# Ledger of designs, part 22: VHH binders against Cytoplasmic dynein intermediate light chain DYN3 (DYN3)

Target 1, 312 residues: Cytoplasmic dynein intermediate light chain DYN3 (DYN3), of Saccharomyces cerevisiae (q04949)
Amino acid sequence: MDNCNAWDKLLSQNESTINSTETATITAIIYSPSSKTLHQFINICFPEGSNSILDTTLINYATIGWTNDLKENYSVDVYTLIRNTDDALDLLKPFLQEHSSKVRWLILLDWTLNDQKLWLNELSYAFNKIKQLNDDNEFSVWCLNSGEILNLQRHTTVWQSVHIDFILQTLRSFCYFNDSSLFYICEDHTEEKREEAQRLKYQELLKHFCEDRDMKDHIEMVKRSEILIPKGCDSIGLIKTVDERFEPTEVKEQHFLARYMDFIPTIDKIREDRKTTSGIDLDKLYPLEVFKVNIQEELGKMFAKYRENSRI
Key: E = the ipSAE of ESMFold2; O = the ipSAE of ESMFold2 at other seeds; V2 = 0.75 times the mean of E and O plus 0.25 times the DockQ between their complexes.

## First folded at step 10 (VHH; framework vhh_6fv0_2)

Design w1 (from u5 with Y35W; at its last look DockQ between E and O 0.64; V2 from the best seeds 0.66)
Fold by ESMFold2, look of step 10:
Structure w1 (fold): chain B 312 residues (1-312), chain A 121 residues (1-121)
Amino acid sequence: as target 1 above (312 residues)
Amino acid sequence: QVQLQESGGGLVQPGGSLRLSCAASGFTFSSYTMWWVRQAPEKGLEWVSTISGSGGYTYYKDSVKGRFTVSRDNAKNTLYLQMNSLKPEDAAQYYCATRGDSYTGSEYDYRGQGTQVTVSS
């Protein structure tokens, strides 16, 4: 039986980029709530030039090479996926069923989308779905635009310190119990040199995460907009230092999800780049058929981009 | 109104010890996490330690772990920082801080005026 699909073509091109000499290979999957969030993440955390290679509205793939601060070369196979329905992760099922090595998952959240009420439910779904699809995972949650915390508190009457801390303790607890890293990404856009130094810092953080390196020098558990907690560095006791009245073990309970959603301030407007997964907003703005895609066609577009970007 | 007053600073030799105190009023002290932060000349505010409302959970900056001990006496509304094996880099103005439920425009919503710790031979 002959199976000539896009996945067979991708797998048969099982080679590194143009730097093929003794290059370690890493597989990373970025799961983003929007195209804008994805573009920002790649621009901040990946080597310069990467963002032009991974531009998509649904699914994309590219191989990105880098050299770390120890002068070791890596080839990173990066898959990007934009969440447009609850089933978006199923698009990766054929690849994941035949993949035999560890997959690094970069699950993105974005403080500017005004969707914080949905975060716990969406993380729970994504982690559970990923664990059903693949059994060798390295998880991380990346909260982009965490500088928005200040903006929310200064320019609304509904966002207070108690809400920011509650979200933090919830995310820390979720990541602790799911063996995941948690990273807040905060950019300072006031000066170009300072902005570039921040991007270098986050690029090194990403490299250390993907390369399974020690990240103890990157830990930040106190500054609200700059939280950096690698897997294994948190604890129930540390989480309770934020507010002892919070009980981390309750995050695993289904009844907690309702309390989480009720406590987080009402979402008045969700940013245009992010659409709710309820489907109702999407139906009003776009016909339902717009979200159905031919997976072979999308993979074909991805392969065209891959061939264009590959250098031999 | 929240009020915090630090005391117990002074001059000490390297390797010496000091115990800082922070008197708190104007809020339910035992319900809120407390922080010690410090500021050296021409430097920003640096976090030192955290203690939960009951005192049951603590967290320390790596450079002071094992040398500093944060504690609290909720009956006296007083926070303490025991500093042992002091080094020149520990010299700073030390502040106690807390956050309320509401944002006040700073990373630490409330802090005191501080107490000076000086480390020299």
Scores: ipSAE 0.649, ipTM 0.868, lowest interface PAE 1.4, mean pLDDT 80
Fold by ESMFold2 at other seeds, look of step 10:
Formats: sequence, C-alpha cells, structure tokens
Structure w1 (fold): chain B 312 residues (1-312), chain A 121 residues (1-121)
Amino acid sequence: as target 1 above (312 residues)
Amino acid sequence: QVQLQESGGGLVQPGGSLRLSCAASGFTFSSYTMWWVRQAPEKGLEWVSTISGSGGYTYYKDSVKGRFTVSRDNAKNTLYLQMNSLKPEDAAQYYCATRGDSYTGSEYDYRGQGTQVTVSS
C-alpha cells in the first residue's frame, strides 16, 4: 500500500472542520524522529485531549480547534509524519502540491535519543527537501527533553559544557541562516503546579507560532536547557556571546558537517574499531564527494583549539 | 585553578552609579565568555549581562539594558560592570562567572564570592 493512498484514506476519516463564523484555518506539519517524541510533544505543547485525536501512527492527520488569549478561534489542520526513511518527506508531496497557503513546520529533535551527531545533517536535508516541496513555509525546530542536558553532564564523563554550547551555537546558526525559530522544551517535574504552568507557557508559544503572532515576549537565550529564540530574534553577534571561538558562518560550509559529527560525543559503546558511532555508518558519511580538505587535519586543529582553551 | 574575585560593591542612592570589577586568574581569560549574575535574598541566581572573550559582543537582560555596561580589559584579566541609574530592584549580591570546557554542577561552571550592591529607597 502506498502512502499517497494512506493520506487520502486518513483525510476522508477526518474531513470535518470546526464550524464558526470567525474561525481561521491553519495548516501545520509535525516532523518527528519517533512516535515517542511525537507523543511527548503533543502532550506538552498541544491543548488537552489532542493525543486522543492525533494518533501516533507513522502518518496521521486531524483537525484541532482552539481559542487564543484574544478570544479568537482557530481550526488547525495538523499532519504528523514520523521519520522512518530518508524519503519520508516525499510522502507529503501530493498534499503540498495542492496547497495555496502557508505551511507551519514543526521539526522535532529529542535530546534523549543520543543522536545529536545526526542533527545538523538531518536538519539540512529536511529544510532543503521541504523548500523543494513547498514555496510558502514557516519553519521551527523544537528540541524536546532538553532537561537531558543536565543528565548527560551530571551522569556521563563524555558530555561537557563545551559540547552543549557547540550544539547550541550550531543550531542557532543553522536556524538564523534558514529563517527558523528554535525552541528547547524542558519539563520540570518537581512540582505539579510549576509543571502545569510550564505546559501552559509552551501551549501559548505553539499558538503564537501557528497564528503568526509576535513571540518576542518568549525569548530566552541564556539558560541552556530552556532556549527560546523566535525567528528574527537572533544574530551572529548574539550567537558569538555564547563562545566567541565558534564562527557561525562556518555552519553553512560543506566541511563543517564532518567537523560537527566528529566533535559531538555519544554514550553509545566505544570500540577500538570506530566504523560505527551512534548507529551511523561512518564509512557512508566520510566518502562524501563534497569534502575538499583533509578532514582529519582540520578536525585535529579544531579539537586542539578546544583542548588548549579548556586548560584553565 | 580558576579564581574570580569581585569588588566595587557598596551602598548607593536610587539613580546612583557603581562600577564593579572582577579579577580573574587560573585560565586564559581572553578566550572565555564572562557573565555577570546576581542574587537577591531568597531569590534564585539571575543573569545580568554577557561579554564575549574579545569583548566584541555583549548581551544584556532587558531590565538593565541602557543602564549597565559590561566591559573587559584582557591585558589586566579584569571584567567590569558599570551600573548607572540604579534602582532598588538592582540590589543584590553580584557575581562574575565563566563557563569552562568542563561541567562543574551548575549553570555557570565558576563564579566568585560576590560583592554586595545595596540601593537605598
């Protein structure tokens, strides 16, 4: 069975819209690395009861209604897609070719999946593919379970402040140059009232993003587990305040990807034969035809710079 | 051994000015971002300002922007915070901080003992 037919079947089951004289309609697509990540995202950021409607199958569609703090009613057509193949985004092509309106993209990352080495490559592929599939896009990257940053640093020997900051500056640079929002989602479970207030904050953030509203009241650029940077609010200078040794413009360069992947640690098993890291076949990545320099030499220079600067 | 020592705090009237200093040693000061953070009684640690290693890039909490100026002298390994138009809400223990390459158990890996700023109102 092909996924074009699956989408048609799904849409026929959920064709009702919220009937209102003043209801606005929004199209949103959630692109998730896993069903678990998708479930958590919906539970945290979407209105109560959304999980019962947005079943976490490989491909899903539903219409979700809400009323914002200005008493405006919205009908949101939500498509969910779980990344299971390199070509998963192509499954959306039939639906996107018929659109004449803006599509809101919620591209999920998850700190608990131990796949941070893949993030830059996955984002680069996804953004490029989406731009090929649709002309009118509003991008956002949502990093779920960012509280894992503290766990990785406290309970492993391989995750250090320099790695967390490098990932942050890389993601900020990527989003800056691709005109995207960047949001870290961190749940605090220490007290139920605080947990609910936090969820309400993230629901408000989601609504503002979907409704094309100003989000500058939600900016957080300093607390590493709670980063919230709406589109247009970052800059090269602000990114460099984290660590000036990082050069944001290098993120656009083809050779940066290999440097990124080699610098980012993993807690997966360490082997003397290093052909595979974090489930990645490094032989498939290193024979990239785009490399024009000695990668080992350049990575050695980068790591030496970090080692020398870390000796305080 | 990272060492940070703040000075320059004191008692001022609302609208007054103070200049804080932070003497740094035990690391390559010019390579690292520095932060000013503050803590009022029974409140958590609050970020105030950020300055990059060279001093070329700065970032401020909105409530202090335009009133506070962070700077550094890398030849003297010293970080500064010029605080103008002080308000009662600015009263706190002020700390300079840095983040090394390694995690030490807090949001800011290293901070000094602090210097007290008191604003009479």
Scores: ipSAE 0.677, ipTM 0.881, lowest interface PAE 1.3, mean pLDDT 80
ESMFold2 (binder alone), look of step 10: mean pLDDT 81; pTM 0.816

Design w2 (from u5 with T50M; at its last look DockQ between E and O 0.70; V2 from the best seeds 0.00; counts 0 for: pae E 2.4 > 2)
Fold by ESMFold2 at other seeds, look of step 10:
Structure w2 (fold): chain B 312 residues (1-312), chain A 121 residues (1-121)
Amino acid sequence: as target 1 above (312 residues)
Amino acid sequence: QVQLQESGGGLVQPGGSLRLSCAASGFTFSSYTMYWVRQAPEKGLEWVSMISGSGGYTYYKDSVKGRFTVSRDNAKNTLYLQMNSLKPEDAAQYYCATRGDSYTGSEYDYRGQGTQVTVSS
């Protein structure tokens, strides 16, 4: 307290009471390779109904409330962003300049997009760009649809355990050196009871990550489709238990990126339709002036929605 | 064609020790990460430890760390698990296991018939 008069004491007591009953606030940013991947992630990991206010084809913002397993209430300011250009992350710059607190980054990858060759380059770019835009970050990488690992190996002769392990050891090494969590999300839709239990599991995983809780009870380093490695729980030695011929320190080197991309197979038959990571329809070509107007229009919609949600 | 045969199980008192062995054949043993897994009655498989192909890197489940030691002798194609300070919770059928080059749906594509460890007074 600055002073002890009766009015200041009363305000301090009310402030303390308000703080003890107020909802804690979290800022989270979801960076997704596609609208479909984003939709699936929100459906699996966020409270029911969150898609209606978080889905986007470019950028969106909403506040999501939840209660954790300890009956504590949280208010999460969520930004969603689709990776469709090298400069997409710059769209967040005005919003990041107003924050003085930690930002939780949920960087999505998707096993079903058949774009695994691009993953390391896209992660490297995203992490470097984020560090330029904001200085207090909590990173996580979320690999959705990891059940596809089994499908790739059963339906092709090209995907082998050596490729799956190489990707895993690369992602673990990248996350280790960048102080990031790594989570594989494997959802089984064969039984409705199992599906709901899995949703609950992944919702708790998301909440624990956002709330900075100890996550040692969630560690999974053995089941290749269900890998869960919180920040700080991995090591060079643990990564090498998968295949010791892999050198984790090489992931930091520039020449490794080319080796990574060359090693990973590509199977067109699994993705016969389109092979884009952004979901942009290439048949819709239009000039840059229209594109710039559309970006400002989408940002305007987000700001208008934010202002209206704040009206009482 | 791949064969794994566990041995060395038995009955031991709490606080006692056992050494499990796993004889491997039909594959290049030194090229594969090996696992010890266990299964108690009416429970699922629980991994216990991992060891890299050369034996240079190991990983243990927290509940056994400091009490169990995994090792391998690649000249003899044999995997070992030294189990010290045994607890009743360690009682299970123990298997050695590995995954194949062409994953068929399980982390434990290859495992033996197992050896029983019983801990009781």
Scores: ipSAE 0.524, ipTM 0.826, lowest interface PAE 2.2, mean pLDDT 80
Fold by ESMFold2, look of step 10:
Structure w2 (fold): chain B 312 residues (1-312), chain A 121 residues (1-121)
Amino acid sequence: as target 1 above (312 residues)
Amino acid sequence: QVQLQESGGGLVQPGGSLRLSCAASGFTFSSYTMYWVRQAPEKGLEWVSMISGSGGYTYYKDSVKGRFTVSRDNAKNTLYLQMNSLKPEDAAQYYCATRGDSYTGSEYDYRGQGTQVTVSS
């Protein structure tokens, strides 16, 4: 019929394969405390129009493409998860089984939710759970709406710079010891040109994070509402430049979590209005140190102590 | 009340050196991280260096690292910036600064009047 032979087929296949290798594929998972936080994050950091693709349920999926400043094409498979229960991350297990490459985790915090007292425990839980679910992870923590820092100090008498610094040094220490990036996202709405420049900056930051590019040119360690600290760019000494009385190595200790939660301001009215739906039991603390011990052994110790107290 | 007074600026040739001083009063100096910031004409404040309360931890902007040295004398409530190998792009009004407890969106809530550094041939 045709003068096509095995050589013609092989040459055609090779030509197509060569062209198709110009696009790199990335897997990213966004873990958000709320749908609102997720939508804001995508609007600020992802290419224009991404929200129409990633619109909200408890879990969503979309492919988002971009071309970087080096003319390299990327295809990003984005999974989004809204935290609403302590087993929410388990919903990603089937999707994680289909990937053999590195997963980029974008773990969101939001300054407007009035849940800062819970942040360290929630991060410890999330990182611990993720490490159990997947071995090859690139972590990042994204603190949205960091401009709220100013509002907290203006509109409450409880929030002081010492609390802002303590949270910052805690998050920096946590990220340092977990090999994670830390990014504060502060959107400036006062001027359209500046607003667009800021969004372009954050889009570039997201691309560099996802593409595993060097981000040393994006470092910001001084402006506390605009902190940008890529993995590997922080140190114990740099963290202590904020306030040297803070001991970064203490963040790993079991008792630090209680001190963190005690130090962070709480107003009953605000806490009740903004409590997360994560279902985290405040009596069950999940510090970094927990991963250093066998959970079954520690539960056994707790039950032994309970039985002892019951005799008394 | 917090008071900061810079001194030691002046005119130097490229490659020259200056030593800035900042006298501090009205607060517990040894408890606060101190900053050196600078402002060139028609530009915003640019962070240069910071030093922790005891002086044990320092951080420098890349463009001045290796050329500038920040230090403090907590017994004299004085902050210093030794500037070596000065370049024309270092010319600016230099301020010492610290952050207040009532955060206003700037690490430089308290700063002095500044001291001018001019680098020209």
Scores: ipSAE 0.499, ipTM 0.814, lowest interface PAE 2.4, mean pLDDT 79
ESMFold2 (binder alone), look of step 10: mean pLDDT 79; pTM 0.790

Design w3 (from u5 with T50E; at its last look DockQ between E and O 0.01; V2 from the best seeds 0.00; counts 0 for: pae O 17.5 > 2, placed apart)
Fold by ESMFold2, look of step 10:
Structure w3 (fold): chain B 312 residues (1-312), chain A 121 residues (1-121)
Amino acid sequence: as target 1 above (312 residues)
Amino acid sequence: QVQLQESGGGLVQPGGSLRLSCAASGFTFSSYTMYWVRQAPEKGLEWVSEISGSGGYTYYKDSVKGRFTVSRDNAKNTLYLQMNSLKPEDAAQYYCATRGDSYTGSEYDYRGQGTQVTVSS
């Protein structure tokens, strides 16, 4: 009856590795709607090579080291988790409930998934669930592929500026009241030098967030595809400058969620608008792909990889 | 309005089986995680099992693993709990539960009236 939990064994080995390092340590959890979104985020924001050890279809773990611009060394224990269902966060219960430590949450959204109708509900559930799992949290919401805003407006009759602004004011209000940062990531692939500068900018942003550093030099509240609002830098007044008729305090009300979900274009409306478009796989526009994964098998893969990286 | 109706409880002997059902209405059933919880007189609410909105992920309390099976039929808006090899410690009032369409609700904001499972010695 010695049913050794691979998860407990992995956590024990991880703690031992951390204790042998004089480097400052950080715990971060990336909660992604898909493997593709996760891959892109790590490619943009983490040091080169991080994808080889962090990519996953469900859950993964690795330690990422970096040195900041002040020559300080950090060891970042990164967990990656795919948001397959609204209960995926429970996979982290054994670690989070047994240890009380500050966790940096990198909660990803992706403009290309066409699931914006679900964003407010998903964020509300995720934040509430995380607060139940861990007491000491630093939240951030990262909206990837925000350049898609222009594409949606150009290639559908359904997406209008009023929808884009409504989503922005809703996300800003949600983050404001939940003490969270909000970052839009917009990639420009037209020139290699601009691409590298963008990656360095987003890598710097990530490091500052994880290290609890001042991010006031990274604020962008005007350009809709490039929004960058660190925790504490927004206000009800600033949110209302997008559209004065929007009432940020209403975002917490149950009737607002219903209005949000009804107002935001759906996959069905997109399908009706784009039915005649050849070359686009409309079935890939479903809001969330559900993957059936054996939890113990995936934890076993994490354990084997962790042992390999921890060999002395 | 979210409504949940449990059924299928009853009296069984140790080692017997029961199949509980939960009829759901008033929300998009297939989009939300469903839970089975139970309550015995000397104890508070106890989580038993849960199943994701799609039905792709199931989780069980350790003491019921291998004996209980949770499932759902999203076309019929119905949640099930197959309980085999029942033990006296499984006797309780069983509830199905969900967050439903609640904006910021907890996992058990909505519960039915429950159905009683009694295991005779």
Scores: ipSAE 0.000, ipTM 0.132, lowest interface PAE 17.2, mean pLDDT 77
Fold by ESMFold2 at other seeds, look of step 10:
Structure w3 (fold): chain B 312 residues (1-312), chain A 121 residues (1-121)
Amino acid sequence: as target 1 above (312 residues)
Amino acid sequence: QVQLQESGGGLVQPGGSLRLSCAASGFTFSSYTMYWVRQAPEKGLEWVSEISGSGGYTYYKDSVKGRFTVSRDNAKNTLYLQMNSLKPEDAAQYYCATRGDSYTGSEYDYRGQGTQVTVSS
């Protein structure tokens, strides 16, 4: 009886939101490394009360309604999924095959989980798997708790600015080549008005992303804990302004993955929220060769093409 | 089908100016970063400049900063490169380039035929 009442209440709340006006329907999937990360993300970016119907230890679904700054009403079908195994994304296969629509992917990373060494491989696997599961995707990567960057640098001798910058350039390059947005989420709890303004900013950002709106007014490429880079707003040259020695085109290559994992500091065992090791078996990792482009071959084709044109 | 066509090249004296244009079609021009690259005789392909989809962010190779200006008109799907104070070292075949909407391509996968810039001296 109690379960029936809770289910009826949930459906009634969602139906009431949907039936208030004509609304566009959006499908969004949040892929989170942990329940804690998911809970925090929903608290920051979704309307109050959304956690009670979206939180999960594995997979969940709910419809969330919101009104944007143009007074337009939206109905958002939200799936939440926790990465518990390498095949977690397969849980979505029946839904994605049955319900053919554009999907907005909110792929979460969390600076507090001390798993940054695994991020590039996990993103590569997730993006590739998602593209196998669904044809019409809009990608975004959301790095939660980016304020932890300062704590890592201040409270360990292992984390240095060069590591933070390397991760940033790697994530920007990965997102650039995969036509994905990249957003860092940093909460500042020092002042109540500042805290609320920042939450409003992230809620507006989420709405713009889900609604396919122009996000060019939401760009931040300098403040290391507050990076906001919508799809299409980054470039090879802009990425290199962090450190010109970094070559963005190499992030697709398997040897880069090995360099990335070797360079990123090992897990601080005192703060580990999930198990990982520096001894990750690179032969087991998802290969990145599918993104490799032979620049020399392409230049050769261009030269041959123009030599032929000059003969006429 | 991504199409890029460069124009505006020619012969100019050192210190002169040229304005290159690139007409783009077959992709959502305003959503993607555009590049200018060049190839001089006996040299490899060299990145020159780039501009974000909105036009709000530009970046230049150090040797052309202050002399070249990249811009775009998203209503006309056209990319521009204003080249001032041209030097003999700037003489090259100039190409506009993009990734376009190719998920698996490189940033230079889509290129036009190019336009020749020659600096006499």
Scores: ipSAE 0.000, ipTM 0.152, lowest interface PAE 17.5, mean pLDDT 76
ESMFold2 (binder alone), look of step 10: mean pLDDT 81; pTM 0.807

Design w4 (from u5 with T104P; at its last look DockQ between E and O 0.48; V2 from the best seeds 0.61)
Fold by ESMFold2 at other seeds, look of step 10:
Structure w4 (fold): chain B 312 residues (1-312), chain A 121 residues (1-121)
Amino acid sequence: as target 1 above (312 residues)
Amino acid sequence: QVQLQESGGGLVQPGGSLRLSCAASGFTFSSYTMYWVRQAPEKGLEWVSTISGSGGYTYYKDSVKGRFTVSRDNAKNTLYLQMNSLKPEDAAQYYCATRGDSYPGSEYDYRGQGTQVTVSS
């Protein structure tokens, strides 16, 4: 009774799967940077009540049932994994080796964690590791709390449109070349009617993704905080409409990761480079127009250097 | 200061054509993606088309694709929208727009006064 591990618990839950006539079975794995991010995602995108059964400190499992708009019943085996260490995905080896069916991967990012510099590296590692662990994968990247984009631009002098667009074009390019969907989740809490309609929209998006249905009615490529790009719906040309100076094919190059990390600003790096004392206003020390000019020059150098390397 | 001025709107019959222009100043026009957006009475702002800084990449709302053509002349700092086969649902106030070097929390930092397109029959 006192000798229980996570695997014994998960295996016991699998034996309790309820048999129902005409139900289809789906395997989904949610890879989250934190428990808070995971709970927010479940609350927004999964059927009401799902959050209470997917509590986790590292790894968890539950079966969630739903009926889609075509009256089809689904039983979804949901595994959740918190990104505590670089080896977290290895915890899934025993399950994946015994289950060779298609796995839907929901890889979460969270705009509020202030870790955007790490996103490309974390995605690259996760996708590569998942492909080693399982052959039949359907990938998606879900960027939660994308409304934080507004806060970053309002409350810092270092976050500019060029940085937000650079992250977007990088994520779009990464997903394009890895056959993955990309979804930004932006909550609107101003009105209950709008909030409920928004949650129903995201729940339909999740169901369509898990059910391998056509999601072309959900495409949004222009509203920066509400990006929705299903697998197969993007292109190099469409990515370049955001900012033509970005070269999507450069995301595949070995040295792009370092350039990505160097370009994404941090407030701490700028403050450490200067003797900041109490009462110094960063806006006065780093005027927005001067900072914008420097950012444009640096961005141009990065794009030019990538283009020169891409010729070879 | 960013300045955008639309022109070329008017009254047209269904199936007709109009060519909208947008004169731009106060920024390096050729460096920025430009947008056409529209607003019909009692409706929110609706995106119509996008064109990259050089003009090499375009993107259109599905309902206007094949009927509308966005273009730009960077030597004249002018954005264009050629609108063919106009339908009653295309009637709106049309704006050209851009996202500048600072993004104030909307999808479009700057837009002009707009030009009215009316389709009546």
Scores: ipSAE 0.656, ipTM 0.866, lowest interface PAE 1.4, mean pLDDT 78
Fold by ESMFold2, look of step 10:
Structure w4 (fold): chain B 312 residues (1-312), chain A 121 residues (1-121)
Amino acid sequence: as target 1 above (312 residues)
Amino acid sequence: QVQLQESGGGLVQPGGSLRLSCAASGFTFSSYTMYWVRQAPEKGLEWVSTISGSGGYTYYKDSVKGRFTVSRDNAKNTLYLQMNSLKPEDAAQYYCATRGDSYPGSEYDYRGQGTQVTVSS
């Protein structure tokens, strides 16, 4: 009896496969240090027009559709969140509790914000908090405006290659031990044709990451402003090729955070009131931007959009 | 003060071999990661290989892996690139390079004058 039903099922599956145009669903969350960083990221990596429905000063939600180079259709549920306070990630809790699928996390850093001293601590907090909020996560760290590396080295006396390499090796080690991808985003605005090619490159990178596709063709580990390291492609040995005196396993150890923060340069503000490592006030170095936003109104707007998009 | 001088280039038939050398001075050679890069006509600089200060960690461009071997002799302050099974697309000006900690940022803060590798049919 099962053989008869098996034949009918096989024929039905073949017909469905031949004529199927189903859309796959992806959930992605972008966690950004600022509205400006978020705007730039979406403009570079997401389909044209995505800013009009994803930009925010606190939290937003929208569904974006795309078709990849294999002609597969995807429906991407995108949440955008600005780091407003230490508890900003908790704003996502109601939406995460209603999901039972993998969440792709795009955690943004921005080379132009002069907050590099805070990066390791902020990443550690974010990864730990996200693991408490959701069980099935795909992590990635996106460092925007990495072209600033060249400006820092050319136009300051305090930023040197050793500092850039130390940050890189720290981020690579952190991502390696936390099963995360690491991507530097560098725009070159010198020519329109080159700028267009770059955006196509980064849009393809985003799609491959979200779609869980093989990314070995995207690896770049040498060009400091253009680093692209998908999860699983790095190693302790490769990290040490940058400077072998760096010990990647030390990133996991107590007190590395203080050593990291002590080594990273600070411009102007800290020079005027320099403190010891133990006395550094993290909120005063580059404090989390405090937004004067009506949280209940913004959540109300987001709930309305979420309910409307979920209707059948 | 940093000085890098490449040598060992020349004309080679496809499938042949060359050994490039780079003499270094003016810095603590054993403390710095070294790079081989190359430039063909009408192309930008292309990274070829990386070797750590002690020589214990190496990394190669995929197209040369298995054919090229980077090494260093820190007692002689000399970097080497053994190039086997040479192909026409390997023809380029080859440079040794390092990143300094006191000069304007680029992919390679210091490099030599280069040595020409020509692969002719």
Scores: ipSAE 0.639, ipTM 0.860, lowest interface PAE 1.5, mean pLDDT 81
ESMFold2 (binder alone), look of step 10: mean pLDDT 83; pTM 0.837

